VHH binders against Protein GET4 (MDC12.19). Designs and how they scored, part 25

Target 1, 324 residues: Protein GET4 (MDC12.19), of Arabidopsis thaliana (Mouse-ear cress) (q6gkv1)
Amino acid sequence: MSRERIKRELPPVQEHIDKLRKVIEEGNYYGALQMYKSISARYVTAQRFSEALDILFSGACIELEHGLVNCGADLAILFVDTLVKAKSPCNDETLDRIRCIFKLFPRVPVPPHLVDVSDDEDVQNLQESLGEARSRVENLTSFLRAAIKWSAEFGGPRTGYPELHAMLGDYLYTECPELDMVRISRHFVRAEDPEKFASMLVNFMGRCYPGEDDLAIARAVLMYLSMGNMKDANFMMDEIKKQAETKNPELSESDLIQFISYLLETLQRDALPLFNMLRVKYKSSIDRDQLLNELLDEIAERFYGVQRKNPLQGMFGDIFKMMG
Key: E = the ipSAE of ESMFold2; O = the ipSAE of OpenDDE; V2 = 0.75 times the mean of E and O plus 0.25 times the DockQ between their complexes.

## First folded at step 9 (VHH; framework vhh_7b2m_4)

Design m1 (from k4 with M34V G35A; at its last look DockQ between E and O 0.89; V2 from the best seeds 0.80)
Fold by ESMFold2, look of step 9:
Structure m1 (fold): chain B 324 residues (1-324), chain A 118 residues (1-118)
Amino acid sequence: as target 1 above (324 residues)
Amino acid sequence: EVQLVESGGGLVQAGGSLRLSCAASGFTFSDHAVAWYRQAPGKQRVVVATIYTGGSTKYSNSVKGRFTISRDNAKNTVYLQMNSLKPEDTAVYYCAAGIPWYIREDSWGQGTQVTVSS
């Protein structure tokens, strides 16, 4: 036997998949997880990345299909790590694989609006369900955050492939028990789907969180503007006005929304004095959330060249906040 | 009910051509990657061609340059044009809605026989 024969003794992927299928059929999902990891590592060491990716993709999907979110997410993250090692391009095949894995993450009802229960058993059951939802969201976030980073590094846009942002934003909105609209909005403004984002915000307004409706809209519009995206900022305001006129007519009376409307008109002009005047006039509304002032500083820098208090913070802060 | 129906198989002399069709009913192909597999007698089912949702394609080495997978989303149909057929291409050909290495059990067609005589 030669040295090359020893290296070539790694079997075809199908042989491993067939063996792993039998382990899964026996109900040994954790044993299969260990085998997926061990086998894929041998292929990675041999620099046979395509085979490692096939094994990890199959394993992530199968474990998720059986409800083993922690196991499936581990393999999904390792799949993305292996994409990076292989320098795999952001192409249709790989995006379809990531989409397939994403779709297998569970989607279960969590009723955060109805947390008022009097029975000790019902309270315990609800709390356990919320904890499970948080764990699923954490796992999915880790997977998609890695995928977004990979896509930006290997042929996608510098901010990450837009659909990956849309997938993460959507899952965070629908499946996270505690809504973090800032985090959700940061992904949606990078998703290149302002219609979907607007519809999500209108749905958020229907949940009737006191004092948050106009802030959520303002943050979304200002986030678009801070990226220089006037088109989607204007689209968002137009769609919110159209879709919300019957669902939340009180929104038209918000001073903050009025400020946003005037701001959009002001930014169509080279009118820094008007911009500054609006910030003074609506200071009480803007100060409701420190983030609004930070975004307005970024907008002033982008549209008018005004030196920011900390220009490095704005550049690194957006990347850090998005990934954190 | 979701169904995939293959057609276009048959007996063909070596060097000939066949066009397989996979028509979907009960769901829409545009949201799915679609793969053609084949299973030779006594062998495992293996992928020969895949078309992804973005329209890009991938082929096994044994068919590259001879087979072409294409999609017509308006007709909800995927095709496999098989040229320069060889006796080694003899197999039952299956279409599947999904991505190779993870295809749900209910996402397969019934198969169509292709026999290539020398």
Scores: ipSAE 0.700, ipTM 0.896, lowest interface PAE 1.0, mean pLDDT 86
Fold by OpenDDE, look of step 9:
Parts: C-alpha cells; sequence; structure tokens
Structure m1 (fold): chain B 324 residues (1-324), chain A 118 residues (1-118)
C-alpha cells in the first residue's frame, strides 16, 4: 500500500510572512533568518518562485528595518539568487523591490580619520565603527552585485541595469571608510547619469589629496571612452570644467586634463597617428596610473581597431570589471 | 508626516463603476510604488492593484480586466478605476505607499468604503 505522501499544499504566503514578522519582533533575528531560508527553499523546491520571492523580500526588508544588516543582506542575496533560478525578467516590480531593500541599508557617518583620538577607548570604538562600516558596505556590495548580474542576464542592459550601478556607486562613495575611486567610477560610468557622476567627482575634488583630482577625472572620462560612450565622456568633461572653474581654477593647468581634452577631440576624427602622438607626449602624466594605459589600450581597440597584445588580459579584465 | 487620503467610495449597483482616488503627502510620491488594497468583512486585507515607479501595473486575478490603477505624480495622486463591479468587490479599499509584502505602518490610508449591491 504505497503511502501516497499527501503533498501537503504549502500554506498561503501571508501566513508565513506574518508568523516570521512576529518572530523578528520577539527579537529572534537569527531564528527568523533560518526560518526565512527554510520556508523559501520549500517554495523554490515546489517551483513556486513568486511566493518564495515574496517571502524573501519581506524578510530582507524587515531584518534591515530592525538594523540587522547581515541577516537582511543574506536574505536579499537569496532573493536575487531566487530571481535567477526563476529566470525572472528585469522589470519594474523587481527593480522596485531591489530599490526598497537598498534604501533600508543603514547609512552611518564615518568619523573623519582626523579625530585626535587621544584615548585608547576612543580608538577602539573607532576601529569597531570602521569595521561595522566595512561590513555594511560588503553586504550591500554583494547584494547589488548579484542584482546587477541578474539584470544583465535577464533583460537589462549588458552591463546591468544603470540605476543599480548608481545605487552601488553612491553607497560606496558615501559609506565606505576607504574610498576606492576606481571601483566607484566603474559603477558611475555604467549608471547613465553623467551629471550626477560629474557632481560626485567635483565633490571628491574638495576632499582628495593633492594630485588625485585630475587623475580621478581622467579615469572617469577614459572609462566612458573605453565603453564607447563619447557622449557622456564629453558631457563629463564639459560639466567638470564648468563646475571647476569656480572651485579649482588650476585644474585646467593639469597636463592630464589637457591630455583628456585633446584626446576627446582626437577621437572625433579618424586620427590614430595623433592618438599615438598624444600618448607619447603625455606619457609621464598617463603613467601616474597603470589603469590609464589599460583604458587607452581599450580605447585604441574600440576606436581604431588596434589589437591588444594580450587578448586574454582583456577578457579577464572585463570579467574582473564585472565582478568589481 | 506621511499621509494618504482615500476618496471616491460609495454605493453602486452591480455592473456599475467607481473611481477611487488617493491623495498622498509627506513623502516623494514619484519614488514610491503605490498599491490599492481591499478588506472585506471578516477577511484579510489583500492587494488589488499595484503601480510601480516605472509605471508598470500589476493586478490581482479577481480584478484583472475590470480595474485600472493609474497615477499622477504631479498631483501626488493614485487612482483606481473600477468597472463592472460585483457584489464580491464590496470592501474597504485602502491606499498604501510601498511595495506589497513590505508596507510601513505609517504608509496606509484610512480607507474608503465600496459597497456593490446586487
Amino acid sequence: as target 1 above (324 residues)
Amino acid sequence: EVQLVESGGGLVQAGGSLRLSCAASGFTFSDHAVAWYRQAPGKQRVVVATIYTGGSTKYSNSVKGRFTISRDNAKNTVYLQMNSLKPEDTAVYYCAAGIPWYIREDSWGQGTQVTVSS
């Protein structure tokens, strides 16, 4: 008598969500996390992806709302993983959910490094705060990276949905104790908002060490160009010039900025020899950062068909760029 | 303070139409999805229609083809056009700012009564 395992119909999602909310309200955050994972997995196994996503979305938001960044992030990542499993298309609903989760990530001002921390206790507190900030950034980065990848795979632009890049770039710029401008810029160039990006760079100019401002600008413009985005590259340069005229009149005297200006003009023409001449003329300034040379190689390939000496390095670079 | 105020409810005969409005204030309306919910007597509150920030809409199966959700961001208002109303549509209708399955407690309206008579 084959005991037909009565496939117990999974209860309505609302019941689970309500129950889990209560668990969180009772302060059992980790227990709730495990329950969210377990319950959502059951729905996934049953190929009820919509319900699984609802549960995970709810859980991520509630956990984050309660300040449980690790738990919330775990569920958020699982949410995106479930999207991938479900082959969910990149649509407004899902993007709004991701946005909602993103907005719930806490933003905590990081004390400026210059706090004369005279007391050992203060130093310890600062270190702890920095550690927490790093953890938050890592969690968010993991979540949005997954989301970007998902969006690229399921109907968004090849590089990922632009707003997700904007979100990640912004968070990295505002919340990361250690500014990685290369990483930040890589996201902003994919965000399709050159005005915001320009504003950010101008802001950065006011905070950076001497000699970092022109480099950041050059990198940004070259990143646009490496992507074949002449429009936003030009916009960026124009906007920065406009804003910098008032804030940093010496910026225009930078060899690197001059190089970028000439480069932009050169790329509007079929002028590979001129391109090469510029690289040679401004080599000392370009060599300030190896990334600039890499970007210029990419630009040469894209605009003039110049083959890279090591094609594998380009492929790996693209992969790393996607992972970054 | 977030405020949502529903209006347009009333008594209508089966087959009739109503248009609900929800006026929103106290937050950036354009940055939020908005949803209409309904709660019938003795039943749980359920989502009826959602309009997302990008303008896409989603409907429950029970109202699909009959109800239309729309928004006017300039007026900070969301609408629910209800056509071909049925007695089963009788409920208090609520407007909420947010995405279904995560609505903040302060993001609900007071509701408006819709009664469909047979």
Scores: ipSAE 0.836, ipTM 0.944, lowest interface PAE 0.5, mean pLDDT 91
ESMFold2 (binder alone), look of step 9: mean pLDDT 80; pTM 0.803

Design m2 (from k4 with H32E; at its last read DockQ between E and O 0.94; V2 from the best seeds 0.85)
Fold by OpenDDE, fold request of step 14:
Structure m2 (fold): chain B 324 residues (1-324), chain A 118 residues (1-118)
Amino acid sequence: as target 1 above (324 residues)
Amino acid sequence: EVQLVESGGGLVQAGGSLRLSCAASGFTFSDEAMGWYRQAPGKQRVVVATIYTGGSTKYSNSVKGRFTISRDNAKNTVYLQMNSLKPEDTAVYYCAAGIPWYIREDSWGQGTQVTVSS
């Protein structure tokens, strides 16, 4: 007698969501997480992706709203994974959901490193705070990275949806205890908002150590150029010059900034010999960061068809860029 | 403070039309999805229509083809054009700021009564 497993019809999503909300309200956050995972998985198995997404979205938001970053992030990531499984297109609905989740990630001011932490207890507290900040950043990064990848795969731009890059770049810049300007810049150059990026860099100039400001600017411009985006490269440089005139008049004296200025002009004239001459002339400044050389090589390839000496370095670079 | 004020509800005969409006304040209207919900007597509140930040719309199956959600960002107002109304459409209609399945408690309007007479 073949026990026809009466496929118990999955209940309406609303019932689950309401129940789960109560569980969270009772303070059982971890239990709720497990329930969200289990319940959503049943819908996925039943190929009811829309409902699964609704459940996961709701869960992510509610957990985050209650300050449970790890739990919320897990559900957010699972939400994106489910999008991929469902082959959900990059559309307004999904983007708004992602945005909603993003907005719920907490932003906690991290005390500036310079706080004279005189007491051991203060040091410990600071360390804990920093640890928590790192954890938050990691969770968000994982979520948005997944979202970016999803968007690239299912109808967005090849590099991912620009706004998602902006979100991630912004969060990294504002919430990460240790600023990784390379990583931040990589997202901003893909965000299609050079004005915001310029403003961020100018802000960074006021916070950074001497010698880091011109490097960050140069890197940003070269990143645009490496992507073939001359328009935004020029825009950024102009905007930074405009803003920096009042804040840092010495910026224009930087060899690296001069190099970038000449480079931009050179690329407009399509003069490879001049390009090479500039690289030689400003080699000492360029060599401050190996990434600048790499970017320049990419620029040479893109603008002049110069073949890279080590093709393997380019492949690995792209992989690392995707993993970063 | 988030404020949502619905208007345009009333009594209408079957087959008739109504246009609901919701005036929003207290938040950046253009950055939020907006939706209309309804609650019939003795039933749960259900989503009727959503308009996303990008302008795309989604409708419940029960109202698809009859209702149209739209927004005017300059006026911070969301609209629901309801055509070919049926007695089954009788409910309190609520405006909300946000996305279905996660609406903040403070992001609901007070509701407007729509009654469709047979």
Scores: ipSAE 0.893, ipTM 0.967, lowest interface PAE 0.4, mean pLDDT 92
Fold by ESMFold2, fold request of step 14:
Structure m2 (fold): chain B 324 residues (1-324), chain A 118 residues (1-118)
Amino acid sequence: as target 1 above (324 residues)
Amino acid sequence: EVQLVESGGGLVQAGGSLRLSCAASGFTFSDEAMGWYRQAPGKQRVVVATIYTGGSTKYSNSVKGRFTISRDNAKNTVYLQMNSLKPEDTAVYYCAAGIPWYIREDSWGQGTQVTVSS
């Protein structure tokens, strides 16, 4: 070879991107993954974080575009790790990059022929589809949980940037085979989008899960209240009552929903004795879910200054909030 | 599906100004970052300016202080105001929907020629 290469200097990012696109065009997606990782690590070691981020962003998007969710997610998580190492601020450029990666994660509806599972072949296809969906959800959750944590640490709200919570909550609700409404609701109350949260809960009621409608609504309202968000708590209750008249009329008969209605009125006043009386009167409804008592303790502390009963409960709730 | 139509190019004397426009359709405009790119004769296409969904902007070093990118979400249009033009700004200018280092192949305009005579 006659041309002497410049030694010990990192080449321009475009040169790496061009090489990796050729590897991808050859169908070597896992080889490209390892190249993305090793090349970005060289830039990180040289403290050239902007270039590392460009390479990782490009790689995450391209691998996801080709349907390689594990590879793309791996690079997306490394992209967020690199944001942390670089102490990158939570700005709209980076949030746009995260949204771009998020939008490339597949959304795979349940195939119509598997909606009514009546034979052995369809049962096997459904099980395989559910396993693939669980894997995608795990990958996306790892990515966005890291992004939420990064946003809280580097200039975003302490609870994490709202849009990231909205993305994760929405994906969990639409794409996770096993609904975890507590986890989903924790994200939506931090998303600053009560209209979308209400729409999601109305959709949930249409799925006809026995005995879960009033609990899901109560958790949502109590989560807003535990954050001091009386406005969105009332909005949620008003929207649900309006739409439930046609889709779930039995909600008006729920003792738990009645408790929530009285609670919202009580919290508008300096009425701690009434708050305590309501908790006693509706104890059987509240005890249906241990989380409701935890949220009511937080509400009492925020609205009335009442000392928490169990200090480990606070740690408990903080861990769940971080994990959600 | 995505359609981006550039306009406003032409011949201009050094030191002059042009305003490029890019009319967008086929996607939710306010949800996408938008950018201007240029390709000089015999060169690769390179980013000139990007405007992100939150309104922040980023410019290549060669155009900072001379070019301004803006967007009008009501009109689904992104603009590039080019002031103090130099002969080295001569290129085909492309509008794109997306973020640098990942632009879908169908998310480019056809380009508009800008020629700056000395």
Scores: ipSAE 0.753, ipTM 0.917, lowest interface PAE 0.8, mean pLDDT 87
ESMFold2, look of step 9: ipSAE 0.722; ipTM 0.907
ESMFold2 (binder alone), look of step 9: mean pLDDT 88; pTM 0.890
OpenDDE, look of step 9: ipSAE 0.883; ipTM 0.964
ESMFold2, fold request of step 14: ipSAE 0.725, 0.742; ipTM 0.907, 0.914
ESMFold2 (binder alone), fold request of step 14: mean pLDDT 87, 87, 87; pTM 0.883, 0.881, 0.881
OpenDDE, fold request of step 14: ipSAE 0.888, 0.889; ipTM 0.966, 0.967
ESMFold2, last read: ipSAE 0.724, 0.720, 0.748; ipTM 0.907, 0.908, 0.916
ESMFold2 (binder alone), last read: mean pLDDT 87, 87, 87; pTM 0.882, 0.881, 0.881
OpenDDE, last read: ipSAE 0.887, 0.891, 0.891; ipTM 0.967, 0.967, 0.967

Design m3 (from k4 with A97R; at its last look DockQ between E and O 0.90; V2 from the best seeds 0.81)
Fold by OpenDDE, look of step 9:
Structure m3 (fold): chain B 324 residues (1-324), chain A 118 residues (1-118)
Amino acid sequence: as target 1 above (324 residues)
Amino acid sequence: EVQLVESGGGLVQAGGSLRLSCAASGFTFSDHAMGWYRQAPGKQRVVVATIYTGGSTKYSNSVKGRFTISRDNAKNTVYLQMNSLKPEDTAVYYCARGIPWYIREDSWGQGTQVTVSS
């Protein structure tokens, strides 16, 4: 008599959510995390993806609200993974959920490095704070990277939903103890908000070391161009010029900025020889960062059909760009 | 401070219509999803309709085709047009800021009573 395992109907999601909320309120955050994972997995196994997503969304938000970034992030990532499993389309509902989760990630000012930390205790505290900041950034990055990938796969733009890039870029710029402008710029160029990006760069100019400002601008413009986005590239350059004229009049004297200006003009024309001449003329400035050469190679390929010497490098570059 | 004030509730006969309004203040209205919830006597509060930031809407099965949620961002107001009302729709209706399954305590209105008489 094969005991037909009466497939115990999974209870309504509300019951689980209420129960789990209580567990969190009792301070059992890790226990709650495990329960969220276990319960959601049961719904996923039952192909009840909508309910699983509800549970995970709720859990992520509640955990984050209570300041448990690791736990909340784990659930947020699992939420996105479940979206992928469910082949959930990139829609307003899901995007709003992702935004909601994102907004719950804490933003904690990182003490400026220059704090004359005279006492050993202060140094230790600072190190701990920096460690925590790094952890937060990593958690958020993991979450939004997953979300970006999901959006690209299920109805968003090939590069991912632009707002998600904006979110990630902004958080990285504001919360990361070590500014990675390359990484930040890669997200901002995909955010379809060149005005915000320009403003960020101008802000960065006021904070950066000498010689980093023009490089950051050049990278940003070249990144747009490498993506075939001439419109936003031009917009950004114009906006930066406008803003910089008042803040940093010397920026226009930069060879690299001049190069970018001429490049933008050149790319509007079928002028591969001129493009090559510019690369040679400004080689010393371009060589300040190898990434600029890589981007220029991509631009050459995109605009003029110049084949890259190592096609594999391009593929790997794209993969790394996707993973960064 | 987040404020949500519901209006438009009342007594209506079965088959009738009501339009609920929720005036919102204390936050950037356009940046938040809004929803209507209802709580019948002795029952739990349930989601009725949600309008997302992008303008898409989602409805509970019980009200699909009869209710319409809309928003006016210029007026910071969310609406619930209720048509073909049934006695089963009798409840206190609440406006909320946010997405189902995570609504902050401070993001609920006081509610408005809707009574449908058979």
Scores: ipSAE 0.877, ipTM 0.962, lowest interface PAE 0.5, mean pLDDT 92
Fold by ESMFold2, look of step 9:
Parts: C-alpha cells; sequence; structure tokens
Structure m3 (fold): chain B 324 residues (1-324), chain A 118 residues (1-118)
C-alpha cells in the first residue's frame, strides 16, 4: 500500500524574518528581495494574507533602511497589492505600517535651484543626482498612489484617506527636483488639512518664483471650490491675505486674486449671470493658465448645474464664418 | 537620543497582577506606535501588545483578555496592565517604539524582569 506525502506546512513568519536578516547582514539585498517576494507569494497562495503582509512590511522597511530604495519600494507596492487581495480594511494598524514605510524613504534635500556648471564631470554628477531623485519620487508616488486607491476601496473616504494625500503632497513639494504645484495641490485639497496646505503655499511664495504666486493660490482655491468645499476655500484666502505682507506683499494687487475674492462672494448667491460676468471681466487673468478655465467650468457645473460646453467647437464655427 | 525606561517588574505569585510603565523621551511620542515585547528564558523576543497612533490595540493570543496596553501622550508613557499572571508569563519585558516586524535596534528599552511563581 502507499501513502500520500504529508502536506508541507508554511513555517512561522519569525523563522523567515530571522533567515532574511542574516541575508541582509551579509549585504545581499537583492537576494533578500527575491526571497521576500517568493516567500510572500507562498503565503498568498495559501491564503495566509496576514503572514504575507508581515513579511512584505518587514522587507520593505529593512530594504529602505539600508538605502535600497528600488528594492524597498518594490516590496512596499507589493504590500499594498496584497492588502487589496486580502480585502484588508483601512485601519490604524495598516495606516501606521504605510506611514512607517513612507518615513523610511530618503529625505535628501534637493538643491534649491540648478545653476550653470562649467566642468563636464560636474554636469555628469548633477545629472546623476537628479536622476536618482526622480527615481525616488517615482517609487514613492507609485507606493502612495496604490495606498490611496486601496484606502478608497476598503473603508476610507471615496477620494482616499486624507493623510495619505498629505504624505504624498508633502513629499512631492519637499523632495521632487521639479515642482509641479498642480499635482501637489490636487493632493493637498484632499488632505483635510487646510492649515498645512496654506503653510505650504506660504512657503512656496517665499521661494520667489516670478509670476507663480497668485497662480498657485488661485489653483488651490478653485480646486477646493470645484470639490464644493467653500469652507476650506475661504480659509485658504483668509490665511493667505493674513500672510501676504510676509512673503509677497504685491499679492493684494493681483487682478487674479481680486477675481478669486469676488468669486467667493458671488458663489454665496444663486447668481450664475454674475459668475459669468466675472469670468468676462477677468478674462486676461484667467487665461494665464488654461487649468483655471477648466476649474471654473467644474465650479459652474457643481454650484449652478451648468453643463460643460466645448469652446473649441464654437471657435471652429466662428473661424469658418471669418474665413469666408 | 531615543530613551525608553521600563519599570514595574518584579516577583508575583500566579494569579496576581503587575503594572508595567515605560517612560519615553527623545522623540515625538504621539507620532509613534508603541509596544510591549517579552523574552522568556531561552526563547526569542516576541510581541505582547501594540498600541497604534490612532489608539487601536492588538494583543498576542496568549495574553488577550488578561493584559491591557494603554498610553498617556501627555506624560510620554506607555503602560501594560498584567492580570491573572501565569508562570509562563515569566520573562524580561521590553518597551519598544514601532510596529511589530520592524523595530530599529535603538528603539528598545533595557527591559524589566517579571517573574511569576507557581
Amino acid sequence: as target 1 above (324 residues)
Amino acid sequence: EVQLVESGGGLVQAGGSLRLSCAASGFTFSDHAMGWYRQAPGKQRVVVATIYTGGSTKYSNSVKGRFTISRDNAKNTVYLQMNSLKPEDTAVYYCARGIPWYIREDSWGQGTQVTVSS
């Protein structure tokens, strides 16, 4: 007679962690990465998601601590993917784990500005440093974007858990070599922390980018309004007016900021014609950035129920008549 | 410099109670999860209880219902109330800053001995 082989059981998580620590101590970070992936996959296949998550969390943290950003980020993203497979709820434990991983990403300051370099070796070194910074930002963005999506699907707000937005927005502002204030602002308006967002914008004004201060403020306020968030839109304007003397005293003279002030007053009334009149009166300021018109269309839709119209179709019709 | 100082250990008979305290300094206490761990003679260190930044708690199965972790952010202190103690609870108890499966080497206290006599 014959007997089937005894089904092998997966060992305790601690045994794997101990083995992987020895591999890390030997400096074999890539080998450890492959082991983390293989071991976690075995736990996932066995539907032992808690153990898979423990292994991946430990691995992401350890690889990041040792400066292996690509390896650590790979495991961090896999950790979030495993949360989704496990249908893990957005709870304090998991949010603390994500926060722990986030804090281990390098916070190496990016040079305040890039200047001419006369030496070819110096140019090469600068280019490599910028490439490294971009890679770090890409890795962190992939991790936190996945975490935000997970949180929205499994018990967080439909726009994603606010602190995760704050973490990503903050990192993009402080660690990215190229400032993308639109991208940064989209996260901060979802962070439920208008004081932090205002402080960030005040800091941005102190960097003295020509002609960008009023645009950054207008985008932030209009983004809040496009979400229907009058409270935080007004808070932002009040806070910025209070601090304008400190960072950009010319701000109170900006036509765009005047437009935003009148817009906030107008939206307190059911007055679509007044809204439209303001858009005409301040057209030259609004046209400084195409996004402002897009946001105003969204605001009109939300506050007044106006369907979005395609201005390009109207322009092409007018062009035909003018060409005849 | 992160410092964690445990106190409250000692000798107690089975069925008794002890309250451990851990005074923390050198970091922003309210921003970190905290935990209690223990190491029995000849065994490796294992998690006993964790309290997360949002206030949620998690316990090992061997202590659930008998031990309670709590924190006082104003005093930078984490506590472990240990009731219905058993001889197998005998161990050195450590306070740690962090989350199970990743605790930095500099984030451990020196430990306090708990001995439960039969």
Scores: ipSAE 0.678, ipTM 0.900, lowest interface PAE 1.3, mean pLDDT 86
ESMFold2 (binder alone), look of step 9: mean pLDDT 88; pTM 0.888

Design m4 (from k4 with I99V; at its last look DockQ between E and O 0.69; V2 from the best seeds 0.74)
Fold by ESMFold2, look of step 9:
Order: structure tokens, then sequence, then C-alpha cells
Structure m4 (fold): chain B 324 residues (1-324), chain A 118 residues (1-118)
């Protein structure tokens, strides 16, 4: 038997998968999960990583297809762990597998009839639905965070593969009951898709409480600048101003947005004193969110060489980059 | 609704060539890996070739060097160029949208028969 004929001999992976599908169809979801784990572990121990990956990928997809999010996510995370053990390169085959798993996570927004409830039973149903959504988001986040780390370690960009950031940011925005716009923005600035990020922010402005819209825009622009990305920072401001003329005209009156506009002009020059003057002049707007000052410190360091004031401050900046 | 329509099958003598085509609709074609699979009578369907969204290709050992998978995203079409055909290549050939080891039941074509005579 030559290596050339391995696939034609109907490898044992398909037979295992067929058996496990029947176990799932009989309703033994947790039993199937344990069998997937046991079988894949035997292949990993034998250093037959390709077969382990095939089994884990198929198992994650099948469990998710049947609505078994916790079981499917467990296998998806183990799939990524196995990629790391195998030192698998970040290539389009593996990225397509990760996308396939991602697409099988359900998108189940809270039903509209539960948004405004007065009945105790309906409140409990809403809380259970929100808890299920949180669980799905936690599972998806664990999977994609591991995938982003893997991609950065094994041949992808150091910040992680952009599409993985886009997928996670989009899922967090659409499926998480508690919008964490800082975390969402951290992913989108790494997604290499400023058009999609701008569209998401415009959508957020149409549903956020007063005072959240200009902060979200400022964070996004400052995050781009902290990475040295002047091009996308300017694109974001231009796109937001253009769409705000019709949809959110009060945005042009925001002192914070005015500060960002002047900041972008200032960073084109060797003008540290003007940078510092702007921070003083707009202090009340900047102090609305401590993250803005942290980002401005990072920007000053990157554009003007200003030393961070202490190591703990720098570690907070590193933590925010990792949390994004 | 996902629809995949294979064409280009037929009877060919050993050593000959065929080019299979698969026209796709009902989904965003460029976002999906595409594959060719084959099934001989009484046997399981097996992967022949896969083309991933980034353009990379992968082949089963039995067809390496003889078959070439390609795609045209503007036409929503995937192709299989089959050269140096052997009688053991006789099967129904299916295209599918997805990656190997997980293909949804509704993501298969109807198949096209390829018969290679001695």
Amino acid sequence: as target 1 above (324 residues)
Amino acid sequence: EVQLVESGGGLVQAGGSLRLSCAASGFTFSDHAMGWYRQAPGKQRVVVATIYTGGSTKYSNSVKGRFTISRDNAKNTVYLQMNSLKPEDTAVYYCAAGVPWYIREDSWGQGTQVTVSS
C-alpha cells in the first residue's frame, strides 16, 4: 500500500463519522461528544493530526447543525488546540474550516414580543433567552479567540487573521445582549475592513442611548491611530461625517468629534505642543472615558516618541489590545 | 435554495479526457470552498478534489497529476479537467459546496456519469 492510495482505501475517519451521526440522531448528544473526544485523542496520541482534525471538524459541524452549541463549541475549541499541537499553518483550507464552523453558530436575536414585558413569566422567558445568547457568545468567543491566536502564531498576521476578527466583531455586535463597543471595535480595527466598521458604527448610532455615539466613534478613530493607521482613521471620520449630515446631524455639534477632527490634522505634523494643547482644551470631553486618555498616550508615543508615564499604564494598553 | 448542476460527463476510452462543469446558484459562490466527489455503484461518495476560497487546491492521491480543479467566481462555476482517465475513474461525479468532512445534504449536485472503457 502506497501513500498515493491512502484516500482511495476509504479512510476509517468516514466510518467513525457515520457511526457518530447515528448516535446523534438517536438523541445521545453527550455520548457522541465523548466518543468524538476519545477517538480524536487516540489519533493525536499517535501523532496522526490530519485524521484528528478531520474528526474534530466534522464533529463540531454536526453538533452545531443539530443545535448543540455547547457540544459543538467544545469540539471547535479542541480542533483549534489540535491545530496548535500539529503546528498547522494558517492557510485557506484551515480558514475555510473555521469559517464553516463559525457559520453554524446560530443567530437568534431576542424575539420582539419579549422586549417590553410586564408578566413575570415573560420576564423569566426573556432572562432565559438572554442567558442562552450569552452562552452562545461565550462559546463562539472562546473558539475564535483561540483561532486568532493560532493564526498569529502559525503564519498569519501578528495581529491575527483579519477575517477572524471581522467574524468575531460582527457576532459580538449582532448576538451579544450587552454591547461592549470597546471590545467590538478592537476586533474591527484589526479586520482590515473600514467600510464594514463604519457601517456598523452608523447602525449603532441609530439605536444607542444619548452620549454613546460620539464616544464609540472617537474610540474607533483613536484605536486606528494607536496602531499607526492614519488612512483608516481618516476614512472612518470622513464616512461618519458624510452619513451624519442626514441621519445624525447633532453629531457635528459634539466637542469630542471636533477634537478628533483637529487631532487628525495635528498628527500630520511634528506638533507635540499643539497635541498637548488640544488635550487640555478638550479635557472634559476626553475624560468622559478613561480609555480615550490611554489611547492618546499610545498615540503620543507612536507619533511623537513621548515615553509612557509608568509600566502599569503600558500594561493596560497591552491588555486592551489583547481584549480587543 | 442551493442549486448545483453538473455537466460534461459521458463515455470515454481509457487514456482520454473529459471536462466537468458545475453551475452554482442560490448562495454566495466566492465565499465557499467547492469540491468534486465521486461515487461508484455500491460504494461511498469520496472526495476527488477541493478548491478553497483562497484558490488553493487539494487532490486525492488517486487523481494527483491527472485531474485539475478550477473555479470562475464571475460565472459561479467550478470545473474538473480529467486527463489520462482509467477504468477505475468510472463513477457518478458530484460537485458540492463546502469543505471535506462536512457537506450539507442540500449542498450536493445531481451528479453526472463518467464511464471509462478499456
Scores: ipSAE 0.667, ipTM 0.895, lowest interface PAE 1.3, mean pLDDT 86
Fold by OpenDDE, look of step 9:
Structure m4 (fold): chain B 324 residues (1-324), chain A 118 residues (1-118)
Amino acid sequence: as target 1 above (324 residues)
Amino acid sequence: EVQLVESGGGLVQAGGSLRLSCAASGFTFSDHAMGWYRQAPGKQRVVVATIYTGGSTKYSNSVKGRFTISRDNAKNTVYLQMNSLKPEDTAVYYCAAGVPWYIREDSWGQGTQVTVSS
């Protein structure tokens, strides 16, 4: 008598969501996390992906709303993983959900590094705060990286949905205790908002150490160009020039900025010899950052068909770019 | 402060039509999905229709083909055109800012009564 395992019909999603909310409200955050994972997994196993996504989305939001960044992030990541499993298309619904989750990540002012913390207790507190900030950034990064990858795979642009890059870039710029402008710029160049990116860079100019401003600008423009985006590269340069005229009149005197200006003009023409001449002429300025040389090699390949000496380095670079 | 004010509800005969409006204030309207929900007597509140930030719409099965959700970002208003109304559509209808399965407590309207008489 084959005990037909009565496939217990999974209850309506609303019931689970309501119950789990109560668990969180009672202060059992970790218990709730485990329940969210367990329950959603059951729906996934049953190939009821829509319901699983609803549960995970709800959980992520509620946990984050209660200030539980780690728990919320875990569920958010699981949400994206479930999207991948479900082969869910990149659509407005899902993007709005991701946006919703993103908005719930806390933004906490990072104490300025230079606080003459004379007191040991203050130092400890600062360190703890910095640690927490790093953790938050890492959690968000993990979530949005997964989302970007998902969007690229399931109907978005090859580089991922632009708004997701904007979100991640913005959060990294505002919330990360240590500014990684390379990482931030990589996201902004994929965000399809050169105006916002330009504004950010101008803002950064007011905060950076001497000599970092022109480098950041050059890097950004070259990143656009390496992607074949001449339009946004030019737009950005023009916008920065416009804004910088009032804030930093010395920017135009930078050799690196001059290089970028000439480069942009050169790339509008079939002028590989001129391109090479510029690289040689401004070599000292370009060598300030090895990344600039790498980007220029990519630009040469893209615009002039110049083969890279090590094709494997290019592939790995793309992978790392995708993982960053 | 988030404010959502519903209007357009009332008594209508079966087969009739109503258009609900929800005026929103206190937040960036264009950056939020908007939805209509309804709660019948003795039942739970359920989602009826959602319009996302990108303009896509989603409907409950019970109202597909009969109801249309739309938004005017310039007016910060979301609409629900209800056609071919049925007695089963009788409920308090609520406007909400956000996506289904997570709506902030402060992101609900007061609701408007829709009564469909047979």
Scores: ipSAE 0.846, ipTM 0.952, lowest interface PAE 0.5, mean pLDDT 91
ESMFold2 (binder alone), look of step 9: mean pLDDT 88; pTM 0.893

